# VH-VL binders against NAD kinase (nadK), part 142

Target 1, 268 residues: NAD kinase (nadK), of Syntrophomonas wolfei subsp. wolfei (q0aze0)
Amino acid sequence: MKIILVNNRFKENTEKKAQEIAGQLSALNVEVIIDNGLDEPYAGTVDFIMVLGGDGTMLRAARRYGQRAIPVLGVNMGTVGFLSNIEINELAEYLPLILREEYSLEARMMLEVAVFQQQSLLTRVFCLNELLLRSNSPRMLSFALEISGQKLEPYRGDGLIVSTTTGSTAYSLSAGGPIADPQLDAFIVTPVASHIINKRPLVVSPEREISLHLLEEREAIIGIDGQIKMDFGAENRVLIKRAPHPLLMVNLKAKPFFTSIDRSLQRQ
Below, E stands for the ipSAE of ESMFold2; O stands for the ipSAE of OpenDDE; V2 stands for 0.75 times the mean of E and O plus 0.25 times the DockQ between their complexes.

## First folded at step 10 (VH-VL)

Design U6 (from M1 with heavy chain G58S T59K S105T, light chain S91H; framework fv_oberotatug; at its last look DockQ between E and O 0.54; V2 from the best seeds 0.00; counts 0 for: pae E 3.0 > 2)
Fold by OpenDDE, look of step 10:
Structure U6 (fold): chain C 268 residues (1-268), chain A 124 residues (1-124), chain B 107 residues (1-107)
Amino acid sequence: as target 1 above (268 residues)
Amino acid sequence: EVQLVESGGGLVKPGGSLRLSCAASGFTFSNAWMSWVRQAPGKGLEWVGRIKSKIDGSKTDYAAPVQGRFTISRDDSKNTLYLQMNSLKTEDTAVYYCTTHPRYTGYFLAFDIWGQGTLVTVSS
Amino acid sequence: DVQMTQSPSSLSASVGDRVTITCRASQSISRWLSWYQQRPGKAPNLLIYKASNLESGVPSRFSGSGSGTDFTLTISTLQPEDFATYYCQQHYDKPWTFGQGTKVEIK
């Protein structure tokens, strides 16, 4: 068995724990690769990914490895979040089950985000939570939203979020989007400070495609999962689809999402 | 209401075959790992085998006494679990239960849901 | 295989009594142990999971404790409906073995 330990180099406690766990796994004849985000994603084949930290670390891991259809376990290290399955102090207890592959998987839809310059593809990114289009100035944006070729009325506001159901409890929530069942596949399109009062979020089928482009020459940015940032202008367009592969999240421990939602949100 | 209902039990001769069914309702069956547990008359509980969900490869595991003779399968479109029993022996005589833990549609090893059981009698 | 040994095999008690049942594993199983109650002619019901977690709907008079190899099920105040057979089960390694059972009978 070969395992990647994903941690955050900026969090010393996760680095230390990664080293400890690596030692333990090595003693059990498990090959271990540590990914602290400093280097490029490991290119070799692996059997399991263990994410040490919070939601941010999970999002990074998902973007780096989610397309490989590898089981990903979130191990929380004292942070508040929605993407971890077990706590760090529980890992020792669950480790034998992990090695025996006695775990269930939960498929979480990811976004495929393609950014174009005229007709040329600039970049393609898979992400777990959301794409954000926002103004890079105090001025509102005017942008076009198309859903499966259907052109909606122009949007005017600070920006727009296209989120997965997983991402519904992230920035989309702060922007007034609905909380979605993580077991449901859907796009959530949430306006950010729309000029139109009470502009409602849209829940869109995962079978549809979403397109965005600016209607004015204005500076904007695209944000992905709150971690990636890129400039976005009038010559750019973004196409959002359901990723061809979901993130396979390891489920060792049953978690009641809705009964815990209030507690989790209050702690954030 | 979450419910499991076993059927297919009956009298069979040694060396014979029998197929048990377990009809599930009240939960997302396709997400659940399912197990069979049996209980010989007047005896304790014995785990027979398990089948994982489709997303987990529908992998099966069996207890040693039934390995090679019993086959667990599932039809998610029918919300039904099966136990194909071949080369039956007298010691296979038992009430057979299907079990699961579907409460949160997550992985849980303990069995919180049981059927009423179906009796299989292997006798000459 | 992990062998589970319950003690006692049977016991007699009265309503209101404190009842304790033990289960010992042949090797460490951490906390991967469940307790079940089975009434005559009925299917088993889950009482405790992960050694000490009370299943939803189960009366608080039931409690579980232990880790490693030694586990205990306690009924603080025995009720008429508690006369039944109780089983422990380990989930640490396959096969998921049960204890031989403890029959709680009325004195």
Scores: ipSAE 0.844, ipTM 0.918, lowest interface PAE 0.6, mean pLDDT 93
Fold by ESMFold2, look of step 10:
Structure U6 (fold): chain C 268 residues (1-268), chain A 124 residues (1-124), chain B 107 residues (1-107)
Amino acid sequence: as target 1 above (268 residues)
Amino acid sequence: EVQLVESGGGLVKPGGSLRLSCAASGFTFSNAWMSWVRQAPGKGLEWVGRIKSKIDGSKTDYAAPVQGRFTISRDDSKNTLYLQMNSLKTEDTAVYYCTTHPRYTGYFLAFDIWGQGTLVTVSS
Amino acid sequence: DVQMTQSPSSLSASVGDRVTITCRASQSISRWLSWYQQRPGKAPNLLIYKASNLESGVPSRFSGSGSGTDFTLTISTLQPEDFATYYCQQHYDKPWTFGQGTKVEIK
């Protein structure tokens, strides 16, 4: 059995813990590949991915490996989030189940994002939470949104978020989008500070293709999962569709989504 | 109301075949792992095999005595679990229970919901 | 295979008694153990999972303890409906074996 162990070498105790876990796995004749984010993603065949850290580390793992249809387990190392399943102090107890593949999977839709300059593809990335189009200056953006070739009335404002249901509790929520059950597949399209009052958030079939481009020369930015940033101008367009594969998240124990949200809202 | 109802039990000669069905209602069958557990008359419980949900690859596992002779399958459109039993032996005589594994609560490997069972008798 | 040995094979008790049933594994199984109750003529019911966690809807008079190789099911105040056969089951390694059962009878 071959496992990728994803960590963030710049977080306090994660690198030491990753080495300890790699040693434990090696003692069980498990081949371990450590991915601390500095090297290219491992390209060979892999059976399982273990993510040591919070939601940010999971987002990076999803972008690097999510299209390979490999089970991905989130192991929380201290920061409470939406994407971990077990705590680090539980790992030894659950390790036999992992090795015997005695776990269930939960599919999480991902976005495929293609950015063009004129007709040339500049980059293709995948993301778990959202794409953000935003202004990079004090001036508003004027931009066009097309959904499966259907041109909507022009947008004016600070930008737009195209989110998965998993991303509905991230930036989309702050911008006024709905909380969505992550077991649903959908796009959530949320305007950011729109000056056109009728531009409400949209919930869109995952089978649609979403296109964005600017209608005026402006300095804008495309953000991916709050972790990747790229310049976006009048010569660019971005196409967004459902990624070919969902992220396959491992469940070793039940983790109630709705109870967690309710408690978080009560603390506000 | 959550319910599992087995059917298809009966008398079969050694070497014969029989197909058991388990009709499920009151829960989301397609998300559930399902198992068969048997109990010979006057004896204890014995796990027979398990089938995972579709998202988990519909993977099956079997106890050694039935490996190669029994096949577990599911039809999610009919909320029905099946056990195809071939090359039956007298030691396969038992009440056969279908059961669920918890998916969203408790411990995923335990058997939380059980049917009432169906009797299979293998005798000449 | 992991062998599960229950003790005693049967016991007699009165309503109100405290009853203790033990289960021993042939190797360490951590806490990967469940307990089931089977009333006469009925299908088994899950009582306890992961050695000590009470299944939803099970009365609090039932409790489980143990880790490794030695496990105990306790009924603190036996009720008329508790006269049944009890099974432990390990979930550590396939096949997921049961103990041979403990029959709790009316004295």
Scores: ipSAE 0.465, ipTM 0.765, lowest interface PAE 3.0, mean pLDDT 89
ESMFold2 (binder alone), look of step 10: mean pLDDT 90; pTM 0.924

Design U7 (from M1 with heavy chain T59K A110S, light chain S34N S91H; framework fv_oberotatug; at its last look DockQ between E and O 0.77; V2 from the best seeds 0.00; counts 0 for: pae E 3.5 > 2)
Fold by OpenDDE, look of step 10:
Structure U7 (fold): chain C 268 residues (1-268), chain A 124 residues (1-124), chain B 107 residues (1-107)
Amino acid sequence: as target 1 above (268 residues)
Amino acid sequence: EVQLVESGGGLVKPGGSLRLSCAASGFTFSNAWMSWVRQAPGKGLEWVGRIKSKIDGGKTDYAAPVQGRFTISRDDSKNTLYLQMNSLKTEDTAVYYCTTHPRYSGYFLSFDIWGQGTLVTVSS
Amino acid sequence: DVQMTQSPSSLSASVGDRVTITCRASQSISRWLNWYQQRPGKAPNLLIYKASNLESGVPSRFSGSGSGTDFTLTISTLQPEDFATYYCQQHYDKPWTFGQGTKVEIK
């Protein structure tokens, strides 16, 4: 078995723990790779991904490795979030089951985000939570939203969020989007400070495609999972689809999503 | 209501074959790990084998006494679990239970739901 | 294989009694232990999972404790419907194994 440990490069305690766990796994004849902010994702094959940290670390791991259809376990290290399954102090107890592959998987839909300049593809990324289009100035944006070729009325506002159901408890929530069951696959399209009062979020089938482009020459940015930022202008368009592969999240213990929402959100 | 209903039990001679079925309802069968557990008359419980869900690889595991003779399979489209029993022995005589732990009620490897059982008697 | 040994094999008790059943594993299984109740002529029912977690719908008079090799099922106040056979079961390693059972009979 080969395991990659993904920790938070900005948190020294996660690095230390990663080293400790690596030692323990090595003693059990498990090959271990540590991704402590590698310039590029590890290119070799792995059997299991263990994420040490919070939701941010999980989002990074998902973007780096989620397309490989490898089990990903979130191990929380004292943070509040929705993407970890067990606590760090529980890992020792669950480790034998992990090594014996006695765990279940939960498929979480990811976004495929393609950014174009004219007809040329600039970049393609997969992400677990959301794509954000927002103004890079105090001025509102005017942009076009198309869903499966259907052109909606132009949007005017600070921006727009296209989120997975997993991402529904992230920035989309702060922008007034609905909380979605993570077991459901769907797009959530949430306006950010729309000029139109009561502009409602849209829940969209994962079978559809979403397209965005600016209607004016304005400075904007695209944000992905709150961690990646890129400039976005009138010459650009973004196409959002369901990723061809979901993130395979490891479930070692049950987590009551809805009964824990209030508690989790109050702690954030 | 979550329910498991076993069928297919009966009398069979040593060396014979029998196929048990377990019909599931009230939960998402395709997401569930399923097991067979048997109980000889007047005896304790014995794990027979397990099949994982398709998303988890669909792998099967068996207890040593039935390894090579029994095969567990599933038809998710029919919400049905199967136990193919070949080369039956007298010591295989037991009530056979279908069991599961519904996926979203917990992820511990516990037998949360049980059927009523079906009796298999192997006798000359 | 991990062997599970229950004690006692049988016991007699009265309604209202405190009943304690023990289960010992041949090696450490952490807390990967379940307790089941089986009434005569019925299928087993899960009572406790992961050593100490009460299954939904199970009366609070049932409790589980222990870790490693030694585990205990306790019925604080025995009720008429509690006369049954109880089994411990480990899921730390395959094959999953059960204890031999403890029959709780009416005194």
Scores: ipSAE 0.859, ipTM 0.928, lowest interface PAE 0.6, mean pLDDT 93
Fold by ESMFold2, look of step 10:
Structure U7 (fold): chain C 268 residues (1-268), chain A 124 residues (1-124), chain B 107 residues (1-107)
Amino acid sequence: as target 1 above (268 residues)
Amino acid sequence: EVQLVESGGGLVKPGGSLRLSCAASGFTFSNAWMSWVRQAPGKGLEWVGRIKSKIDGGKTDYAAPVQGRFTISRDDSKNTLYLQMNSLKTEDTAVYYCTTHPRYSGYFLSFDIWGQGTLVTVSS
Amino acid sequence: DVQMTQSPSSLSASVGDRVTITCRASQSISRWLNWYQQRPGKAPNLLIYKASNLESGVPSRFSGSGSGTDFTLTISTLQPEDFATYYCQQHYDKPWTFGQGTKVEIK
């Protein structure tokens, strides 16, 4: 069996713990690939991904590996978020179940983001939480939103968030979007500081295509999961769809979403 | 209201075949792992086999005494679990229960909901 | 295969008694042990999962303890509805095996 162990090398406790866990797994004849963010994603066949850390580390793992249909387990290292399933001090108890595949999977919708320059594809990226379009200057943006070819009235403001239900508790929430049940598949479209008073958040079918472009030349950026950014100008258009594959999150024990919302939000 | 109802039990000669059904209601059957557990008259409980949900790979696992003779299947469109029993032996005589594994709790390592059972008698 | 041995095989007790049933695994199963109650002519009911957690709706007079190889089910004050057969069951490794049962009878 071969496992990718994802950590954040800039946090001292995760690097040391990753080495300890790799040693334990190696003693059980499990091959371990450590992904601390420095190298390109491992391209070979693997059976399981274990993420040591908080939601940010999980977002990187999802971006790197989420389209490969590999089970991904979130292991909390002290800061409780929305994407961990077990605590690090429980890992020894659950490790036999992991090795025997005695766990269930929960599918989490991902976004496919394609950025174009005029009509040419410039880049394609996948994300778990959201795409953010925002101004990169003190000036507001004027931009167009289309949903499956339906042109909405132009937006004016600081930007727009297109998130999954998983991302509903991230930046979308801070911008006034609803908390959504992560078992639903949907886009949540949340304006950021809209000058147009009746632009409300939208909940949109995952089968729709969402398109954004600027209506005038401005310095803007596209942010992906709060971790990747790219310049966005009047020559660009972004198309957002449901990704071909969901992230397959491992469930070893229940994490009651609704009764734990307050704790998870207070610690993020 | 979660409910499991077994049917299809009866009297069969050794070497014969029988198919049991388990009708499920009150939960999303397609997301559930399901098992068969049997109990010989006056005896204890014995796990027979398990089928995982489609999202978890749909794999079946069987206890050694029934491996190769019994087949568990599911029809998610009908919310029904099946047990096909071939080459029946007298020691297969038992009440057969269908049961669930909890999927929506973090503790899937139990048999939490049970049907009423259906009796299979293998005798000449 | 992990073998589960219950003790005693049967016992007689009066309403109000404290009852203790033990279960021994042939190898360590950590805490992956469940307890079931079966009344005559009825399907089993889950009482306790993962050694010590009460299933929803189970009275607090039931408790479980143990880890590794030795486990205990305790009924603190036996009630008339508690006269039944009790089974332990390991969920650590396939096949998931049950103890032979402990019948609790009224004196």
Scores: ipSAE 0.399, ipTM 0.734, lowest interface PAE 3.5, mean pLDDT 89
ESMFold2 (binder alone), look of step 10: mean pLDDT 91; pTM 0.932

Design U8 (from M1 with heavy chain I55L T60K, light chain S30G S91T; framework fv_oberotatug; at its last look DockQ between E and O 0.02; V2 from the best seeds 0.00; counts 0 for: pae O 5.8 > 2, placed apart)
Fold by ESMFold2, look of step 10:
Formats: C-alpha cells, sequence, structure tokens
Structure U8 (fold): chain C 268 residues (1-268), chain A 124 residues (1-124), chain B 107 residues (1-107)
C-alpha cells in the first residue's frame, strides 16, 4: 500500500510528527510519500492520502490531489476545524481500519476554475472552498456575472465569491453568505461590499456554468481557497464549473456537522 | 421505527438453491452497510457476509465457508437486501439474520439492528 | 482468524448480583470489540461497541472494559430480564468472529 502524508511544516511544527508517522507506516510495509508543500505534487499513483493539520492543509491537499478520486483523511493536530475526522492521538487506534479499507467516504463538491486571456486558456485550477474575485487597488470593480449564459445586471463593489457548500463557512460567510450543508452540491455566489442594493447572495445549481469578466480596466485578483492568487484584468474572463471529481473525504468516526457548527466557527 | 424483516427460508436438499430477502424500513437503506449473520440451531453466531453502500463502492465480503456459493446483493429502490445461496450444504442449516452496520453513530463494524431471522434447513 | 474465548460458558446468579463475563482474543484487537445479548427465542441485541461504549437504550447497569486481548462485560445489579446468552465479537479483522457465548441463568 502507498500513502501520501500531507503536512504544513510551518504550523505547530508538524514535520517531526509526519516523519514519526512515516516511520511507523514503513515498519508496516507501507510506502510513504511526504508532501510538506516544498516540492511539486507527487505524480505517481497512491491508495490513500493522510492530511496532518488543519483546514488550510486539507485545502492544499484537495487542490493537489482532489481530482484523483483517492480517499483523503483529515487528522487534527490541535486546532479544531471543519475538515478533520480524527485526532492525532487516535491515529494508532484507527490505523488498522485504514490499512484494511474499513472506512466510509463522503463526497465534497469541488470547483473547476478556468482562466482565459481573450480566447486562450491560461490555466485550470481546482479548489475546495472558493474562488474570490477582488479589487487589487483602492478602486471598486465593475464586473459582469453570467450564469449559464444568463447575464445578470452588472456588479459594482469590492468583488465576488463563488463558493462550494464546503466553503460556505469560509470567506463567503464573512461576506454575508449562508452556512450550507456540505452534503449538498451547489454554488454559493456572495457579493463583497456591493454598491448595488439588490445583489443578494445566490444559491445556484451545480449544473450551471458561472462566468466572470471585468467591464472596465482595473487591477483585480482571483484568489483560490485563500492560498493561490492570480492577476485578472479586462482581457481576462473566468469560467467556473463543478469539478469532474469530488474530494473523497474519509470517515472513521462520526463528526456531526450541525451540532459542531459553533465549536468549529470559534476557530474563526 | 427501524425494522428488518427476513423472508425466503425453508427446507432445501443439499446442492439446492434458495434466495433470502430482507425488507428494510425506518432508515435510509441506501446509506447503510448490510450484513448477514447466521446461527446454527443451538450454536453461536457466525458472520456470513457484508455489502457496503453504493457510496462506499458497493464491495462485498464473504466468510470463507460461503465464498463462491453465496451472493449478497441489494436493491436500493426497493429497500431490500438479498442473499442468493447456491450449492447448499447441510452445514448451512441455520437461522439467517439480516443486520445493519451503524453509519457514523459510533463504530460502523458493529451490528446494531437485527431482523428476527429466517430458518434455512438443508437436509436430504 | 482471531479466535474469541468467553468465560464462563454458563453461570447462575441471583437478582441483584454483580455479574462479570470475560472475553479473550487470540491476538491484540485494540478496543475493537462488541458485546451482544440474545434472549431465548429472540435476535441478538447490541449492548456495547468499541469495548466500553454503551449502545443507546441499553440500561446503565451494563458496562464494558478492556483492551488488547482481555475484555469484560459487567452487569452491576442483575435483573430478571437479564437471563440471556451474551456474546463478544471482535471487529478488528475479517472474519468478524464471535465468542462461543455465556449463558446467564437466574438461580
Amino acid sequence: as target 1 above (268 residues)
Amino acid sequence: EVQLVESGGGLVKPGGSLRLSCAASGFTFSNAWMSWVRQAPGKGLEWVGRIKSKLDGGTKDYAAPVQGRFTISRDDSKNTLYLQMNSLKTEDTAVYYCTTHPRYSGYFLAFDIWGQGTLVTVSS
Amino acid sequence: DVQMTQSPSSLSASVGDRVTITCRASQSIGRWLSWYQQRPGKAPNLLIYKASNLESGVPSRFSGSGSGTDFTLTISTLQPEDFATYYCQQTYDKPWTFGQGTKVEIK
């Protein structure tokens, strides 16, 4: 069996713990690839992904590996979040179940984001929480939103968030979007400081295609999961769709979403 | 109220076939892992096989004595679990229970809900 | 296969007694053990999962303990309805094997 261990070597110094766990796995004849964020994503085939850390580390793992349909387990290292399933001190107890594939999976929708310059595809990225379009200057943006070819009235403001239901508790929430059940598939479209009074957040079918472009020349940024930034100008447009594959999150023990909302949001 | 009701038991000669059904109600059947457990008259409990939910890959596992002879299947549209038993032997004589595995409630490898069982007798 | 051995095979006790049933695994199974009660003529009921967790609706007089190879089920104050056969079951590795059972009889 071959496993990727994903950690963030800067947060709570998880690198030493990842090496310890890799040693334990190797002693059980498990091949281990450590992804601490320094190198390119591992390109070979693997059976399982174990994420050591909080929600930010899971977001990186989802972006790097989420389209490969590989089970991904979140292991909490001390800070409670929305995307971990077990605590690090429980790992030894649950490891036999992992190795025997005695766990269930929960699918989490991801976004596919395609950025164009004029007619040419520049890049395609995937994300678990959200795409943010925002101004990169003191001036507000004027931009167009199209949903499946339907042109909405122009937006004016600081920007726009297109989020998954998983991302509903992230930046979208701070911008006034609803908390959504992550078992639903949907886009949540949340304006950021809109100057247009009737621009409410929208909940949109995952079958729709969402397009954004600027209506005037401004310095803008597209942000992905709060971790990747790309310049965005009047020559660009972005197309957002449901990604071909969901993130397959491993469940080893119950983690009820609704009874845990207040505790998980306290990390905010 | 969660209920499992087995049916299809009866008398069969060695080498024969029989199909058991388990009708489920009171829970979301399509999310559940389901097992068959049997108990020979006057004896203890023996796990027969398990089918995972479609979400979890629909994989089937069997105990060695029934491997290749028994087939577990499910019809989520009818909330029904099946056990197709072929090439029956006298050793297969038992009460057959349909059981659920808990989903997220603690430990999904335990058997939390049981039917009342159906008797299968294999004799000449 | 992991073999599960229960002790005793049967016992007699009076209402109000403290009853202890033991279960030994042929290898370490961590805490991956369940306990079941089967009353005469009825299907088994789950009492305890993961060695010590009481299933919902089970009376608090039942408790479980242990890890590794040695486990116990305790009935703190035996009641008349506790006449039954009790089974342990390891849930560590397939096949998920049961103990041979312990029959509890009221004196």
Scores: ipSAE 0.494, ipTM 0.779, lowest interface PAE 2.8, mean pLDDT 89
Fold by OpenDDE, look of step 10:
Structure U8 (fold): chain C 268 residues (1-268), chain A 124 residues (1-124), chain B 107 residues (1-107)
Amino acid sequence: as target 1 above (268 residues)
Amino acid sequence: EVQLVESGGGLVKPGGSLRLSCAASGFTFSNAWMSWVRQAPGKGLEWVGRIKSKLDGGTKDYAAPVQGRFTISRDDSKNTLYLQMNSLKTEDTAVYYCTTHPRYSGYFLAFDIWGQGTLVTVSS
Amino acid sequence: DVQMTQSPSSLSASVGDRVTITCRASQSIGRWLSWYQQRPGKAPNLLIYKASNLESGVPSRFSGSGSGTDFTLTISTLQPEDFATYYCQQTYDKPWTFGQGTKVEIK
């Protein structure tokens, strides 16, 4: 068995724990690759991905490895979040199940985000939570939203979030979006400080495509999962689709989503 | 001994209904995800749908051809899986298999336990 | 949906032959690929799971390889009982789809 341990080198406790766990796994004849985010994603074949840390680390892991159809386990290390399945102190208990490949998986829809300059593709990214279009100035943006070729009335505001159901408890929530069942596949389109005070979020079928572009020359940015940022201008277009692959999140123990929402949200 | 036994197959007219049963033994049924797979005469295998364990929400998924017409359910107290088939079509004619695996895994690695199958014939 | 394409649809072989069957996925499915054997009038039997893991009780002459989109089932030395139809299946995403099957016939 070969396992990738994903951690954040800027979080000392996760780095240390990754090394410790790597040692333990090696003693069990498990090959271990540590990914602290500094280098390129490991290109070799692996059987399992263990993410040590919080939601942010999981999001990075999802972007780096989600397309490879590898089970990904979130191991929480003292943070509050929605993407971890077990706690670090529980790892020893569940390790035998991991090694025997006896676990359930939950498929989570990801976004495929393509950013264009005219007709040229600038970048394509798969992400677990959301795409954010946001003004890079104190001025509001004016931008066009198209859903499967249907042009909506122009949006004016600070920005727009297109989120997965997984991402519904992330930035979309802060912007007034609905909390969605993570077992549901859907887009959530949440306005950010719209000039229309009652502009409502949209829940959109995962079968549809979402297109965004600016209607005037303004400085804007595209944000992915709150971690990737790029400039976005009038000559750019963004196309959002359901990713062709879901993230396979490991479920070693049942984690009641709805009963934990209040607790988790109160702590954030 | 792990075993699945299908029953309820038979001849039915188009537009008719039929309910199949699958009796499970030899493993903790309540923890298992279950699926139905069918095979038309002389044809290949086709996944029909699945039902998750109660622990995992007991949610159901169906193949497009049977969506809205077929319903999968389970009675854990009886270790039984069901397939309610409504609005049957001639193309639904097939041997229907109940299948799962005894491993602790909802997300199937594979179907390693199969019943013997029960034949459903939809004909005028 | 993930489409699974097997090759060949049928082949003729003799006892003792090395037999190779391929399965291609329309998109990457990692290692979430299984192989089944089905004899006439019988339910399918699992041979290989997760691309290369031999199911318990299955003879060692069966082996699986591959990852991503291309997979192979190999029978190193064909035995009389191996004349059957073989199917690949992806369990990466729903709907779980099978290949169209490969019939291994006696030459």
Scores: ipSAE 0.017, ipTM 0.600, lowest interface PAE 5.8, mean pLDDT 90
ESMFold2 (binder alone), look of step 10: mean pLDDT 92; pTM 0.948

